# VH-VL binders against DNA polymerase theta (polq-1), part 7

Target 1, 171 residues: DNA polymerase theta (polq-1), of Caenorhabditis elegans (a0flq6r38to208)
Amino acid sequence: EARQFEDQHLIFSAPTSAGKSIVAELLSWKVASTGRKVLFVLPYISVAREKLHQIQRCWRRDDISVCGFIGPQASNPNEWLGAVCTIEKAASLTNRALSEDWFEEIGMIVVDEMHMVFDSSRGAHIEHMLSKVLLWNQSALEKVRIIGMSATIPELYRIGKWLDGAKVFEA

## First folded at step 1 (VH-VL)

Design l08 (framework fv_lecanemab)
Fold by ESMFold2-Fast, scan of step 1:
Structure l08 (fold): chain C 171 residues (1-171), chain A 126 residues (1-126), chain B 112 residues (1-112)
Amino acid sequence: as target 1 above (171 residues)
Amino acid sequence: EVQLVESGGGLVQPGGSLRLSCSASGFTFSSYSMHWVRQAPGKGLEWVAYISSSGSYIYYGDTVKGRFTISRDNAKNSLFLQMSSLRAEDTAVYYCARVYSDYWEGTSYYYGMDVWGQGTTVTVSS
Amino acid sequence: DVVMTQSPLSLPVTPGAPASISCRSSQSLLHSNGYNYLEWYLQKPGQSPKLLIYLGSNRASGVPDRFSGSGSGTDFTLRISRVEAEDVGIYYCMQALQTPLTFGPGTKLEIK
C-alpha cells in the first residue's frame, strides 16, 4: 500500500541498477496528481533522458505535464508538474523556487544515486539542496517529501538519520 | 472520453473576420499546450498557431502573423483563434490539437499532437 | 524555415507487403538534448490526422507495433512491416524543432 508512506522520507537500496523503484514511481504520480510539483534528480544526461521518456509516457494518460531540465543554459520552469533534472539543474531549479517564492508548490524530490552525497563534488549540490528542503520542512504547512534510491553502502542508515529519520529499505 | 470540438467556421467575405472556438472535454485542458492546424481543400496540412498551457508563449505561422490571434480560457476549457483580414488562401478546414510541451534552455518545444478535433470549415469567398 | 520533403508522394502497396516512406529536412532536427523533433501523422479518408510517431521513433498510444520510425538529423523513415487495408491514407512528417512548424507534402498510400 503506498498510502502508509505518505509522510515519510524513504530510501530504497539496490546493489546494482536492478530497476526503478515502483513505490517511488507510484508515490510521485500520486503527488503530481494532487497538483504539486515533483522533481526527479539523476546523475547523468543519458539516464535523465531515459527517465524523462518513461515518466512522460506514464503520466501522459493522466494529463500530467512533465518537462526536462537537462543540458546547458537556463530552463523554463513555468508549466510543469513533473521535472526530470540532472543534479546541477535540480539544485539551480530549487534555488530559483526559493528566490521566486514557489518552493511551497514542490511536494516531492526523488533522488537517484543518493549515495553520491558522499562520493563526489557533485554530491555537494545534492547535500545543499536537500539541506534546504529539510530546513523548509521545519515550518512548512505542506512538507516536501524526499525519496532516495541508492547503492548498498555502509552509510545507508547514516543518510537516513540525516534525512530526519528516513526509513531505509534494502533489496 | 477525451475530445476536442471546433466551432465558428462559415462563409466570410475577403477582408472579413471570424472567431473559431475549440472546446475541450475529458482531460485537464490547463495541462496541455494547443495548436491550430489547417488544411486547404485537396491540399496538405499547414501549422497555424501555438499557445502554451499557461498562455505565456505564443507562436504563429508566417502566412497568418499579424492577422490571427490565438488565445485560451483555461477556466472554460476553451481555445480560440481570432481571424482578421481574411483572404481566399485562408479557405481551409481548421483543426485544434493538444500537445505536450517540453522546456529546454528557456525555450518551449512542442511535440506529439495526440488528440485532434473533427475540424471546422472556413470559406473565404464573395 | 525548415523545408520538409517526402518520397514517394504516391505509394501503391500490395496487402501484406512492407512499406517505407522517407522524410528529409533542410536542417538538422536533432536537439542538444538528444531528441529528434520529428513526428509522423496519418490522415485516413474523411478523418482528422492521427499521431503515429513522435520524437523520431516513439510510437503513439494505440498505434500497432507494425509501425516504426527511425532516422536522425535530416533523414527519417517511417516503416510499416505488413500493410493492412486500414492503413490507407495520407502520411505526413512534421518537424517540431523550429518555428514555424512545418509539414511534409504528404505521401498517399493506396492498396493495389
Scores: ipSAE 0.000, ipTM 0.543, lowest interface PAE 11.8, mean pLDDT 83

Design l09 (framework fv_lecanemab)
Fold by ESMFold2-Fast, scan of step 1:
Order: sequence, then structure tokens, then C-alpha cells
Structure l09 (fold): chain C 171 residues (1-171), chain A 120 residues (1-120), chain B 112 residues (1-112)
Amino acid sequence: as target 1 above (171 residues)
Amino acid sequence: EVQLVESGGGLVQPGGSLRLSCSASGFTFSDYYMHWVRQAPGKGLEWVAYISSSGSTIYYGDTVKGRFTISRDNAKNSLFLQMSSLRAEDTAVYYCARDYEKYWSGFDYWGQGTTVTVSS
Amino acid sequence: DVVMTQSPLSLPVTPGAPASISCRSSQSLLHSNGYNYLEWYLQKPGQSPKLLIYLGSNRASGVPDRFSGSGSGTDFTLRISRVEAEDVGIYYCMQSLQYPFTFGPGTKLEIK
């Protein structure tokens, strides 16, 4: 059923976070291993820092470069395949990718707390970012895949529909 | 060709139970959210329930909440509506409808309906 | 619950004439994502409903160009530029923004 995951946007939903991120981490590692960029979008600096260190350790064996776009970070490497970002930093990075013509290098965006897209002004950054991804995918030869991690909420089906019929896994 | 075919309707006494089925073909059933909609004789349309593609997210209309149970069997391409504590007011044609997921709005295909009559 | 109203409830039209049906919701159907979750359906005599318009103004597949939807928030209109015999039936608006989803009472369109 791993084969069914390859070309579709996915949303994982569960009452607890246990297990939700593992599948996204495995799929993102596969994308990075092919030489395409992966963005991880998280709501808080502390959570993003923990995720950054976790991914750096997991991807070290394959010599895959992972950098953070978190808070007032001083410098980043010129070349990376993994980026761990807070929401606002991810929105800025994707805008930069469009402006500097390297958006095609992005293979996957993993969004934690996907349900926030409708809940706050920070959600507006997620909405604008993903809207640009969906627009890009309409004409792109290789699409950017969206993986969402979400709470189980009534609007989950609308989020799935908004993401071009994303497959939803509910626990 | 997309087809939805309802069955299981009939005459039932007040307080009784009945199970409706909807058989889907011509599309990947497991990818779609599904709905039940009903229409009482000479009246308008009333939304009854929905179920997500996986079956774990379910919502009911206020008139049927606590009495009806929506379910699905993706291996059999089938949608179900288990009705209990039936009332005369539940007399209607019951339609199975497919959510228009790509465009996030409306029901793009409907079955022909199955008639439920609740009468003493 | 969101209450949907339609006007007129009965619409006799001369063949080839334009027709217009109004739909009003008790609450705004405009979501923060910029879309109006308002649909129009046609139920021909003895048939199941068919989707005509989704997201307020978009024609569903196979729907003739003479049909158009407009409006935003709480006030919506379905227009038929020139009515044909095959357009006879009951027209329903529906909101799919809030649970429970709710339909308008329907507008019966008849040829004079």
C-alpha cells in the first residue's frame, strides 16, 4: 500500500501524535534521497528545533544536508535537501523559491498542525503557501507533494478536498 | 461510467428498523466521501448524513441523530444506512450521493433512490 | 442551523425567455479561503437531482452555457439566459459550509 502513497497528497489524523510523524519522515527521507528538497513546517520554535536535530541525526548516514529556518538564525548552508521551518519562515522560503526559480527542486512539504490553516492569522501563511504549491502543480511535470499532520476535526474532509482530493488516514 | 444504486427500501411499522444499501461502480469508491439525502413525498430535499473515505469521520442531520447509523464497506464498494426507531416523518425517497471532492462543493452523482414508507 | 430561502417558489416562463432564481442564507457562506459554499441543483420530474453550479458560480460538467450562478456571502442568483423545455423541474440551492448541510425549499420552473 506503500505504492499508493507515491503521487498523492496525504493527511494523517489521530487523537494523539504517536505514530503520525513516522510515515511522513520515511516518505520525506525517500524524496530527499532522490535529490529533491523537503520542507518541514511546524508551529513553534521549540518543536521545530527538536525536529531539526531529529532529522539531522536520521539523515546523517546518507550524507543529506538539513538546515533550520527557525527564529533569528544567523546563517544557512548554500546547499540543502532538508529544511525545518516555522510557519512564517516556510512561507518566506517558498516565496523565495518562486522568485529565484528553484521551486521545481522542491519535492515535498510536510505541514504539522494542518488544521491551523483555518484557525488563525498564522494559518493564513499556511493557506497562502499551499495555494501557491497547488497552483504550481497544475502545470509542473514533477509535482510538489503535500503531507499534512492534523487533529481530528469536522473540517478535515474540506482540507482533504482543498488539497486536490488528498487521501486521509484517520485513527 | 459512474453508477450508484440504492436498495433496501420498503414498508415498515413505526418504531421499526430498516437497512439501506448503496452499490457503487465505475470509480474508486474508497477515495470518495459519501452522503445520504432524503425527500419526503411532495417536499424538498433534506441532507441526512455523510461518511469520510476511510469511514472514521461521520456527521448526521439533527432529525436522525441518535437513530440512524451510516457506514461503508470499501472492499464491497457499498454504503449503508441503518435506520432505527423509525417515525412516520422518515417516510421518503432516500438517495445515495457522491461528494464532489475535486471542487469541494456539492454532490456530483446521485443514485435513483429507494423508497421508505413508515406506516401503521 | 443555516436557513436557506428561495424566491420565487413558482416560476412560469415563456419558452426562450430568461429566468432568474434567488437564494438567500441566514449566515454568510463565504469561507476564509475565499470560496462560497453554495450549490444549485435541478430535479427534473421523476428523476434524481443533478448538480448545476458549485462554489457559487462554477458550472458542473455537461451543464449548458445558458446557466450561470452569481452572488457572495448571503445572496445568490441562478440565471438561465433562455429557457428550454428540458429545463422544467424544481431548482434547489444548498449550503455545504456548516453542518448540517441545508437545502432551500425549491423553485418550480414551468413552461407557459
Scores: ipSAE 0.005, ipTM 0.498, lowest interface PAE 14.8, mean pLDDT 83

Design l10 (framework fv_lecanemab)
Fold by ESMFold2-Fast, scan of step 1:
Structure l10 (fold): chain C 171 residues (1-171), chain A 119 residues (1-119), chain B 112 residues (1-112)
Amino acid sequence: as target 1 above (171 residues)
Amino acid sequence: EVQLVESGGGLVQPGGSLRLSCSASGFTFSSYWMHWVRQAPGKGLEWVAYISSSGSYIYYGDTVKGRFTISRDNAKNSLFLQMSSLRAEDTAVYYCARDNYRYEYFDYWGQGTTVTVSS
Amino acid sequence: DVVMTQSPLSLPVTPGAPASISCRSSQSLLHSTGYNYLEWYLQKPGQSPKLLIYLGSNRASGVPDRFSGSGSGTDFTLRISRVEAEDVGIYYCMQALQTPYTFGPGTKLEIK
């Protein structure tokens, strides 16, 4: 039914991942349209730049502001509802949201290449970030949804169990 | 009423630099993407660059990439085009234009400012 | 990059007669939302360009009903049902589907 998607974290194994899943993009657009923040987390600067351009194009129609948190930045970005980040920048931004008391404004975090959680150093950033989301959700009135895009690996169901029984859809 | 007024054009020698400005009034400037479009004497329109409302997203046409820099100051309702390494082929009337965010059409244009690159 | 072409490049018209300008794109301008990201602009002598039509067929504010846009994908047409002296100028089509934005070469409309 329609309701099965409302409060669940989701993981997709998609043939054309790199954040190009139609389902993840539609769900994130709906969240941003309600005035809640959406973070897109990608592993490499080049992939994040491509995603930034894609989401800015798609969300222009509804005048939704999308900013990039990619590599070095010269100045603070203006107000936004969408943020496209590299892994380390996303971790920094979510830490800032907790310290500055606006974490409740976040409605969704979309993680591309979620299997990177098994990478030693960079995986730790993803793990710590998502662990903070899960801790926040235990007592939060408005929960943050996690949407993952991943390569098809045996450990997808393990990631799903770690994310409070997330639904896993494999190609 | 919406108004866009360009300034900063003039005569410069090849290899020189110029900074063009576009002053916006009559609307919430910080809510609109902005473009620069140019027109060489007796030629058609050529899109040059755009900048998003916040300034976080910028794109350039291939003919000017690496030589021109688009920027904006939302507190001053101003759009800029910094031009360096100017060539004779950059001789044109330069227009600033307001983007309708939703559908990417240019609903208002300035009167243009003339840049002549000649020795 | 998307290449835009127009036909004819020169259009002499008798006052009161209809006029038609074609615009062709090297790639489809139809987005998945059903919108065609094709616009028409008019540049009158000594003036800046003015928007006439956006999203293929929508008239901009203040544009007379005698102007209409049609087409989809790669082939588009601008029609003027009854040409008036004030319509003299160069007509440009432009695509806004993908960056860089590109203009057609322009069609010069003149009164005979």
Scores: ipSAE 0.000, ipTM 0.468, lowest interface PAE 18.6, mean pLDDT 84

Design l11 (framework fv_lecanemab)
Fold by ESMFold2-Fast, scan of step 1:
Structure l11 (fold): chain C 171 residues (1-171), chain A 120 residues (1-120), chain B 112 residues (1-112)
Amino acid sequence: as target 1 above (171 residues)
Amino acid sequence: EVQLVESGGGLVQPGGSLRLSCSASGFTFSSYEMHWVRQAPGKGLEWVAYISSSGSTIYYGDTVKGRFTISRDNAKNSLFLQMSSLRAEDTAVYYCARYESWYGQPFDYWGQGTTVTVSS
Amino acid sequence: DVVMTQSPLSLPVTPGAPASISCRSSQSLLHSNGYNYLEWYLQKPGQSPKLLIYLGSNRASGVPDRFSGSGSGTDFTLRISRVEAEDVGIYYCMQALQTPWTFGPGTKLEIK
């Protein structure tokens, strides 16, 4: 039953993506099936390409459109419910959503390698993007849910606290 | 690293009471749903009780409802099952297990089990 | 309540041979998201149950690729391509779609 799972930001932690990815896929499918947009943010083109094909395969039965925003090869941004992005492309896409007044259409952002948010220049893009989401959520009637997937690190509680008390699941 | 350890089982007479405990370590206990599952000697698995991560939502199997009480102490990473009005049919090994029910997280970790024997 | 049924209840297998266990549910376990909320567990003699398969066909971490799950709706199959001595034990299916959670009666796999 859905009532046994609280609707809040989540962080999944494991040495590998096995298991944690499938839960994020199920939650993201639920959001997309309601007609809201879902963004998947991944650090590398090769990983993002693999994720794009996986999500397209999984969502095929419901005819949900999933587009890639990966490196120099980008899909048409206006005809999709799922977007699989590299970090920089996700940041650009969320900025575009704010500028073109369709940010309210986004229901969920799934971030791989969440632990890097504080550690590198690419992490700065994640931090800026998620800070904008958190500001949006302060006044929005329908909030954007953040799901993070992370390596097991001592600072996971800090990231969870920053994300409005997100739940942390460690495998 | 993830560990669940049950304790508190033993021999008890019909109508008696026992309190089982489950100690969790190696994960953020307060983020997981917890269950009790039992197995009578030579029989199959039977789900007994569920408690949500916050402790606010609780479900029981029909055979134990009104006699058993599940609770948790997130500050101590502990899960409990208070058993009252025990019957011979409650004789079983009791396992605690972590789970996220609706969205597909399975019973990925189980404790070793603690044995409860109800006999005159 | 969703009732789970397994067949056979006892499965003697020659070492190295394939084995199949059937699981049936009284109600469909297929959600509108396209996933079947069915799990398979193995309990070896004297041990706690261990997860083998979740969401119908996904192998749990550490489970050999000899194990596979298939099926949809109300009919499911667990298959072992080549049975080894270490595979002996009782296999349970479980539904996770609705409360209360319910297990099948179990199938005992034995070596002939």
Scores: ipSAE 0.000, ipTM 0.487, lowest interface PAE 15.3, mean pLDDT 82

Design l12 (framework fv_lecanemab)
Fold by ESMFold2-Fast, scan of step 1:
Structure l12 (fold): chain C 171 residues (1-171), chain A 122 residues (1-122), chain B 112 residues (1-112)
Amino acid sequence: as target 1 above (171 residues)
Amino acid sequence: EVQLVESGGGLVQPGGSLRLSCSASGFTFSSYAMHWVRQAPGKGLEWVAYISSSGSTIYYGDTVKGRFTISRDNAKNSLFLQMSSLRAEDTAVYYCAKDLYSGYDFYYMDVWGQGTTVTVSS
Amino acid sequence: DVVMTQSPLSLPVTPGAPASISCRSSQSLLHSNGYNYLEWYLQKPGQSPKLLIYLGSNRASGVPDRFSGSGSGTDFTLRISRVEAEDVGIYYCMQGTHWPLTFGPGTKLEIK
């Protein structure tokens, strides 16, 4: 029972950002420490820049390489374990992982502002990216874990159901 | 709005010292590396110094190495340039500039201050 | 230190005409991560420099699409498809691949 959620997708929901980001950060650090890649997906360039620098500071002591995919790609796929991305860049990077046969190296994808999946154009990128993860997970021995952080909205249960019954935590 | 404001410039005699400050607002200062760049009257841009977001990594241009010291106070959103052993050749407008660089990522000086003028003359 | 050179140093242009500025580095700017750390800055008269292009070819936020950057290694070009009066100023290339960072001498663009 204690480990029933270890490979399950998770969604954290709170009216403020006060505590939900630290849980995702600790879980992602654990995954990167095992040598698997972690992607952080954020909606705006300014927020992604802040997150990139925060993660680089936090993971520096453990010698874990973190790069930004906020503009064009800055590093090759074998030289990083953490990637901080805007939505469109994350979608592009995951497509590249499938094409270049290193998708299995990804252990976790953390999506900030998950409720944006209901947005028109940008939400489609999130939906397509995560749909590919879910398809991959159907046959993969080692699954890619999805961690979402979201505003408290009535439709949150639908996202949870779509993500193979993801556990939803509301503060 | 992202803004950088330099201060501390003035007239100083050769061999003297000055401390320049740069006040940052509108962004998370502690998350960005910072630069000092100078421009002598009627001349081009010359890069002076770099400091990483935490302050642990510092680089200087060859002309100022050993004479200038860059530092930052993230709690006060402030960047500093302590200048010593000043020469006539250090006369310039000094700009602070914001950067975002991780060594294996990307970077650029996307925001610049208005500059502060340093004149080294007897 | 990496030496940056620009040509031409003076560029008079008729409004609406295209303009090109070349930048050459004494060493390759291609980093092991696959990127050229070359930037283009514009300094308008009496103003501080502003970023136009980063990583060789990417336009900075708010920069019109008439500006484009190209090149790799040691040879880079900034192009303006249709020069406007507001484009007057001095254009600098800068390399960030090697420490210390170095700027080109600047190219003065003037409307004629």
Scores: ipSAE 0.000, ipTM 0.458, lowest interface PAE 18.1, mean pLDDT 81

Design l13 (framework fv_lecanemab)
Fold by ESMFold2-Fast, scan of step 1:
Structure l13 (fold): chain C 171 residues (1-171), chain A 123 residues (1-123), chain B 112 residues (1-112)
Amino acid sequence: as target 1 above (171 residues)
Amino acid sequence: EVQLVESGGGLVQPGGSLRLSCSASGFTFSSYGMHWVRQAPGKGLEWVAYISSSGSYIYYGDTVKGRFTISRDNAKNSLFLQMSSLRAEDTAVYYCARAPYYEWSGLDAFDIWGQGTTVTVSS
Amino acid sequence: DVVMTQSPLSLPVTPGAPASISCRSSQSLLHSTGYNYLEWYLQKPGQSPKLLIYLGSNRASGVPDRFSGSGSGTDFTLRISRVEAEDVGIYYCMQALQTPYTFGPGTKLEIK
């Protein structure tokens, strides 16, 4: 059941994208519909652009604003509930949320290609960002939920343990 | 040095199937998205397919959609292109290419290419 | 799909002279991020393509200063300030704004 995992971080793993993206999409939509911010973190600009257009299309009917944080950009208004980001941009946006005192508005961070945490240069950005989320959650009344989507790798149990005992689903 | 080496090309009859491979060395293969690009004899470049670092995101060019399947095996540092229902117009040199991401540039460009493998679809 | 066109298709150049290649897209390649998702590639005879320019104007690693890219939206230019013998080959522009990624028809640069 969905409510069994309401406060738990989740990791979805499968050889194909089939099925795992649907659950993340439903959970993220539910969070955004409550008025809390959702960040989608993806590895490449082309992938992030496609995801941005997909989420904008899907959430349009509910009048939920979705913005892209994909490369260097002119200032974006803080009037969004969905943000589709590349890894480095997500880390920067999360740091801004802490410094500008709106981190509590974030309800969920969806990290695609979570196994990239093991890549030394880009993985450090993911690790630092999620470590700040975990630290925030230790004292926050309303926690930020982490949803990871990953390739099936032997190291998934380590990521799950690091993410405060995240529930791991493998197809 | 970063290197990509394609293999598996050859002569195949119309309607046949062929599997191309691309072996990566000199970099962390599992951290990069990969592409297939082809070039018909005496013609220009045509993008064929993309697969993300984990295999979660896959995109195809219109001419090959439904006939070709891109896949990867990160444990073996290998990229694959399974081609089915081959047509004369699929005759080309097939290149694999790497697309890194650089924070400062927003780069999604093909910075490293293999030498190519030739596929000929003919009777 | 985004259609890419190049001009000229054949470019004979005297050694040491400047060269200019035009690339046009059927729709704007300027994204809301402020970037133009336009790239330039060179394919030398008998070789694989090599990246020259990305995001409209940025030189790839190892590319000589004599190469420069400019433009925005739908109109882009690749310039070579002083053509050398090693620059012979076919130059392709490519858009990476959306899938399917599409290449221009190519411009063949030859020494006359």
Scores: ipSAE 0.005, ipTM 0.517, lowest interface PAE 14.5, mean pLDDT 83

Design l14 (framework fv_lecanemab)
Fold by ESMFold2-Fast, scan of step 1:
Formats: sequence, C-alpha cells, structure tokens
Structure l14 (fold): chain C 171 residues (1-171), chain A 121 residues (1-121), chain B 112 residues (1-112)
Amino acid sequence: as target 1 above (171 residues)
Amino acid sequence: EVQLVESGGGLVQPGGSLRLSCSASGFTFSDYYMHWVRQAPGKGLEWVAYISSSGSTIYYGDTVKGRFTISRDNAKNSLFLQMSSLRAEDTAVYYCARGGYDFSLYYFDYWGQGTTVTVSS
Amino acid sequence: DVVMTQSPLSLPVTPGAPASISCRSSQSLLHSNGYNYLEWYLQKPGQSPKLLIYLGSNRASGVPDRFSGSGSGTDFTLRISRVEAEDVGIYYCMQALQTPWTFGPGTKLEIK
C-alpha cells in the first residue's frame, strides 16, 4: 500500500551517512525497478567511486544499468537507470535532462551531504539543481523525489521547509 | 530522545485475556511501523506482531495468530496488544519495538523495557 | 517459515580476544535488490535487546567499529575484533526477508 509520505521529500540526519545511505539506496532501487532514472549526488570523487561500485553490485541481479558521472567522459553513456555523480556533474546532467527533454524520466535524486547547500562555492550547484526539481514538480504528473542525507545541523528544519515540507529524520 | 514504555502486564489464568499498552515519545509515532516481540523466561526472542504506520497492514507470528490483536492510536502515540485465550506458553516479557519508517527496510531500532505477562493457575 | 540457527550457543572469551558467532538460515536471505536481510541484536543482562547490524554488514548508529557482520545467502558471521566487558550478553541473528520474522536461538557471550 501507498504511504502517506510516499511523495514527500525525505532528509536523514546522522553523524555519518553510511546507515542512511543504505535506506536511500533501497528506496532508489524501488524507483529504478519501475523504469525511472535515479541520480546519486556525492561531494567527492573517491566517495562517488565507492558508491558507483556498491550500487552496480547491488542492482546487477535485476539487470539495472548504473553508470558514473564522476570524471571526464568522451561520449554520452549508454542506456542507464542509475547515475552516480559528483555535485557538479549532477548539476550538468540535470541541465542536460531539461534541455534534451528527458527530465520526466527521473524519479529520484539522492543528495549526500545535503548541508553543503550552505557552502557558497559548491552549495550553489546543489541549490540550483534542487530548485529546478522543485519547479518541475509544480506541474509534473509524476514528481521527482528528493532524498537528502545530512550532518546534524540546526538549519535542517529550514532545508525541510524549502523542500516542500520534507520529512526530517534525526538519529 | 526516543522512548517506548510498556504497561498492562500481570498474572492471568489460562484462558484469560490481557491488554498490553506501549506509550511512545520523542519521535513522530505515526511515521513508524511498530512491533511486539516477546521473550519467555530464560529463552530467546520471538517476534509476535507487526502493524504498519497507518494501521492498515498487520502480521502475526504463527503461535499467536487468531488469539492476539495488535492495534494503534496515532493521536495518543500508543500501541496495543490485546491477548485472548492465553496459555502457559504465552508467559514472557513483552517488548514494544519501533520498526522502520518505510516498507523497504524492517528492523527493530528502539525497544521498550518490557512488561511481564505470567499465565499460571 | 525461515528457521534460524546459531553456533556456538555458549561462547566464553578472554577479555581482549576476538570472538565469532555463526548464523545460518534455512532459506537464502539475499533479496533480488542485492541485500541480505539479516540482522544482529545484542541483549545485555537485565536489558532490552539493541540493534547491532542490519542488512548483513551495516553497523547501526552508535555501534563500535569492533563489531562487523559478513556473509551472504544462508551463512552469516558476526565478529568482535576485541571483546570488552560491556559486550557480555546474548547475541541473536534475525531474518527480515519475509514474514514471520524469525530469530536465532541466541549465543551467550561470557567473560572467563
């Protein structure tokens, strides 16, 4: 059955993201299994590489293609349902989805270290990307769900309010 | 802080009935799956019953199915276990446990201190 | 129903030594999503159980790094790299793949 918060954005707060990222991955697998795209957004290349290999191992049994948008790429990736990205690459990919008319194929965006939205240098990329998602959701038949993982900071309630009343789970 | 407090345990005759309660605090009770888990004296853990966050989905362990009824009152942050046709084998400490918040992951991350049920003549 | 078994059932350990507990399931706990729905719980004397490990190998919040879970399918291991006095209690594995959820019989870890 459908949950009351199935369409709500979620934010998980913990000293480390490891435990909460697994929950986000399970929710993401459900979305990918319906044929919609899932993006994982992580702050550093090393962390993104780890996540890419983890998701590829977990999703291979269901023949779900997962690719990385981490370093330089010579050509567009082949068909995929899961994308593991660094922050800047995720913003670029989201812009491409809008310009090439496939944004409707995206079902979920998982953002690690969501509190980085307050970092002036990289936070702008996260803020701009998520603002586009929120704008899209205003008229979309099937919305893009945002899942955030964050450090425990006082501003989490504000991020939740900004993300259309996201559910905030604090450990 | 998350707290679960059980009450309602006691001594009851075989064939009798008893109602256990669990009061939740420190979290949004209506967002979480809830469970009852029991432990007979000197024995291991046995899962008893599950209820979804809305109360629409319910599961029971084989030993209690047809005799126990799990329910919840989200407005009062309370979980209940109505026990009927009690047997000596139902003698145990009954724990209230918080489950996941989404159907994708089931685990017992917080437990109450338990309430003791003794079924004896 | 999935039957869970553990070995050993009694585990006396010298403080500072490593310890390992085995758990076996009558059916594979590996879901099509790639995760093993196997959990580990610790019940200290006179206390309620506490979650240690979920999805086979993931430590719950607040659980020390000396605890680790491994295994896949039907065979799982909980390892404590260096046993401390606070680790005394009964360890239970549990499958969360399908209802009814079932626990192993428990392994009592004691300091000797």
Scores: ipSAE 0.011, ipTM 0.631, lowest interface PAE 9.1, mean pLDDT 85

Design l15 (framework fv_lecanemab)
Fold by ESMFold2-Fast, scan of step 1:
Structure l15 (fold): chain C 171 residues (1-171), chain A 120 residues (1-120), chain B 112 residues (1-112)
Amino acid sequence: as target 1 above (171 residues)
Amino acid sequence: EVQLVESGGGLVQPGGSLRLSCSASGFTFSSYSMHWVRQAPGKGLEWVAYISSSGSYIYYGDTVKGRFTISRDNAKNSLFLQMSSLRAEDTAVYYCARDEGWFTYYFDYWGQGTTVTVSS
Amino acid sequence: DVVMTQSPLSLPVTPGAPASISCRSSQSLLHSNGYNYLEWYLQKPGQSPKLLIYLGSNRASGVPDRFSGSGSGTDFTLRISRVEAEDVGIYYCMQSLQYPFTFGPGTKLEIK
């Protein structure tokens, strides 16, 4: 029996952002609806704010709390199942989860502009964060799933191989 | 291509029941909230019912509450409207509409409509 | 319920002329997230409605740039910079801020 999409890391790459984002949004909603935390990681404050509005509005219909960890003044409610973060804030939040012993509550991390792991000085934060997730998954009873959204670049196969043989979807 | 095709309309007597269906294709149906909107002959648009992508949230217009039931079958890419206790004022063209539910609640695609006539 | 009103209800225009349709809501459609939950739809004769504008000012895919939406809170305007024959139909505004969603009564645009 194959696990299909449940336990596999996925990378989506397509000319249109609308087509590739809908699958990630459906999968992340499914994880949050089971009571596990989902992190959305985006490169810029403006893009993260837009994503925060999108997810908050969508998930409110299903009574799922979403908060933002964007810029210097981040939301810090006692309970949330969705977190929309800039790269540095996501790295900080995952470090907090490890030190405060709630990393196991995280079911999925969605990384936008995944190709930035190669192209940006900020890519080191993405690499370190996801490396910690991969190490956690080696011994964890419940794994954290990584979903990447990326530009179509020749090196996509390298990211897929690094993410434990992630399925790569290209349009 | 996104397509929404309504069916099940027809002539029904007052107090009767009728079930409308909407068949969706060309997109991941389970990812979208859906609506029913109606239009009486020569009149404006009236929102009828909403169902979320998961089916967790359902809302109705005040004129149909307690009489109509919206439901969906994501495995069959189908949306339904079960109508009971039908009245003459329910005579209308009924449209199935897709909601861009991830960011905004607007009807980006509509079906062609199916006609319901409530008459003795 | 949020009551939506439109003016004018009948709008005869000459081809190539500009046109403006007003929409008013009984309460503010501005959400705390900064967006106005107001949409415009066009229903051409014998056809299903089509989305023109969402969130107050954003053109839907495939809608010509001669259509524009503006306004905030309770007062909104749909503008057509140069009316074409194919623009004939009934224009509806709708609020999507709260349930039940409500439409304006419609504005019939006719070519003289």
Scores: ipSAE 0.000, ipTM 0.475, lowest interface PAE 16.3, mean pLDDT 83

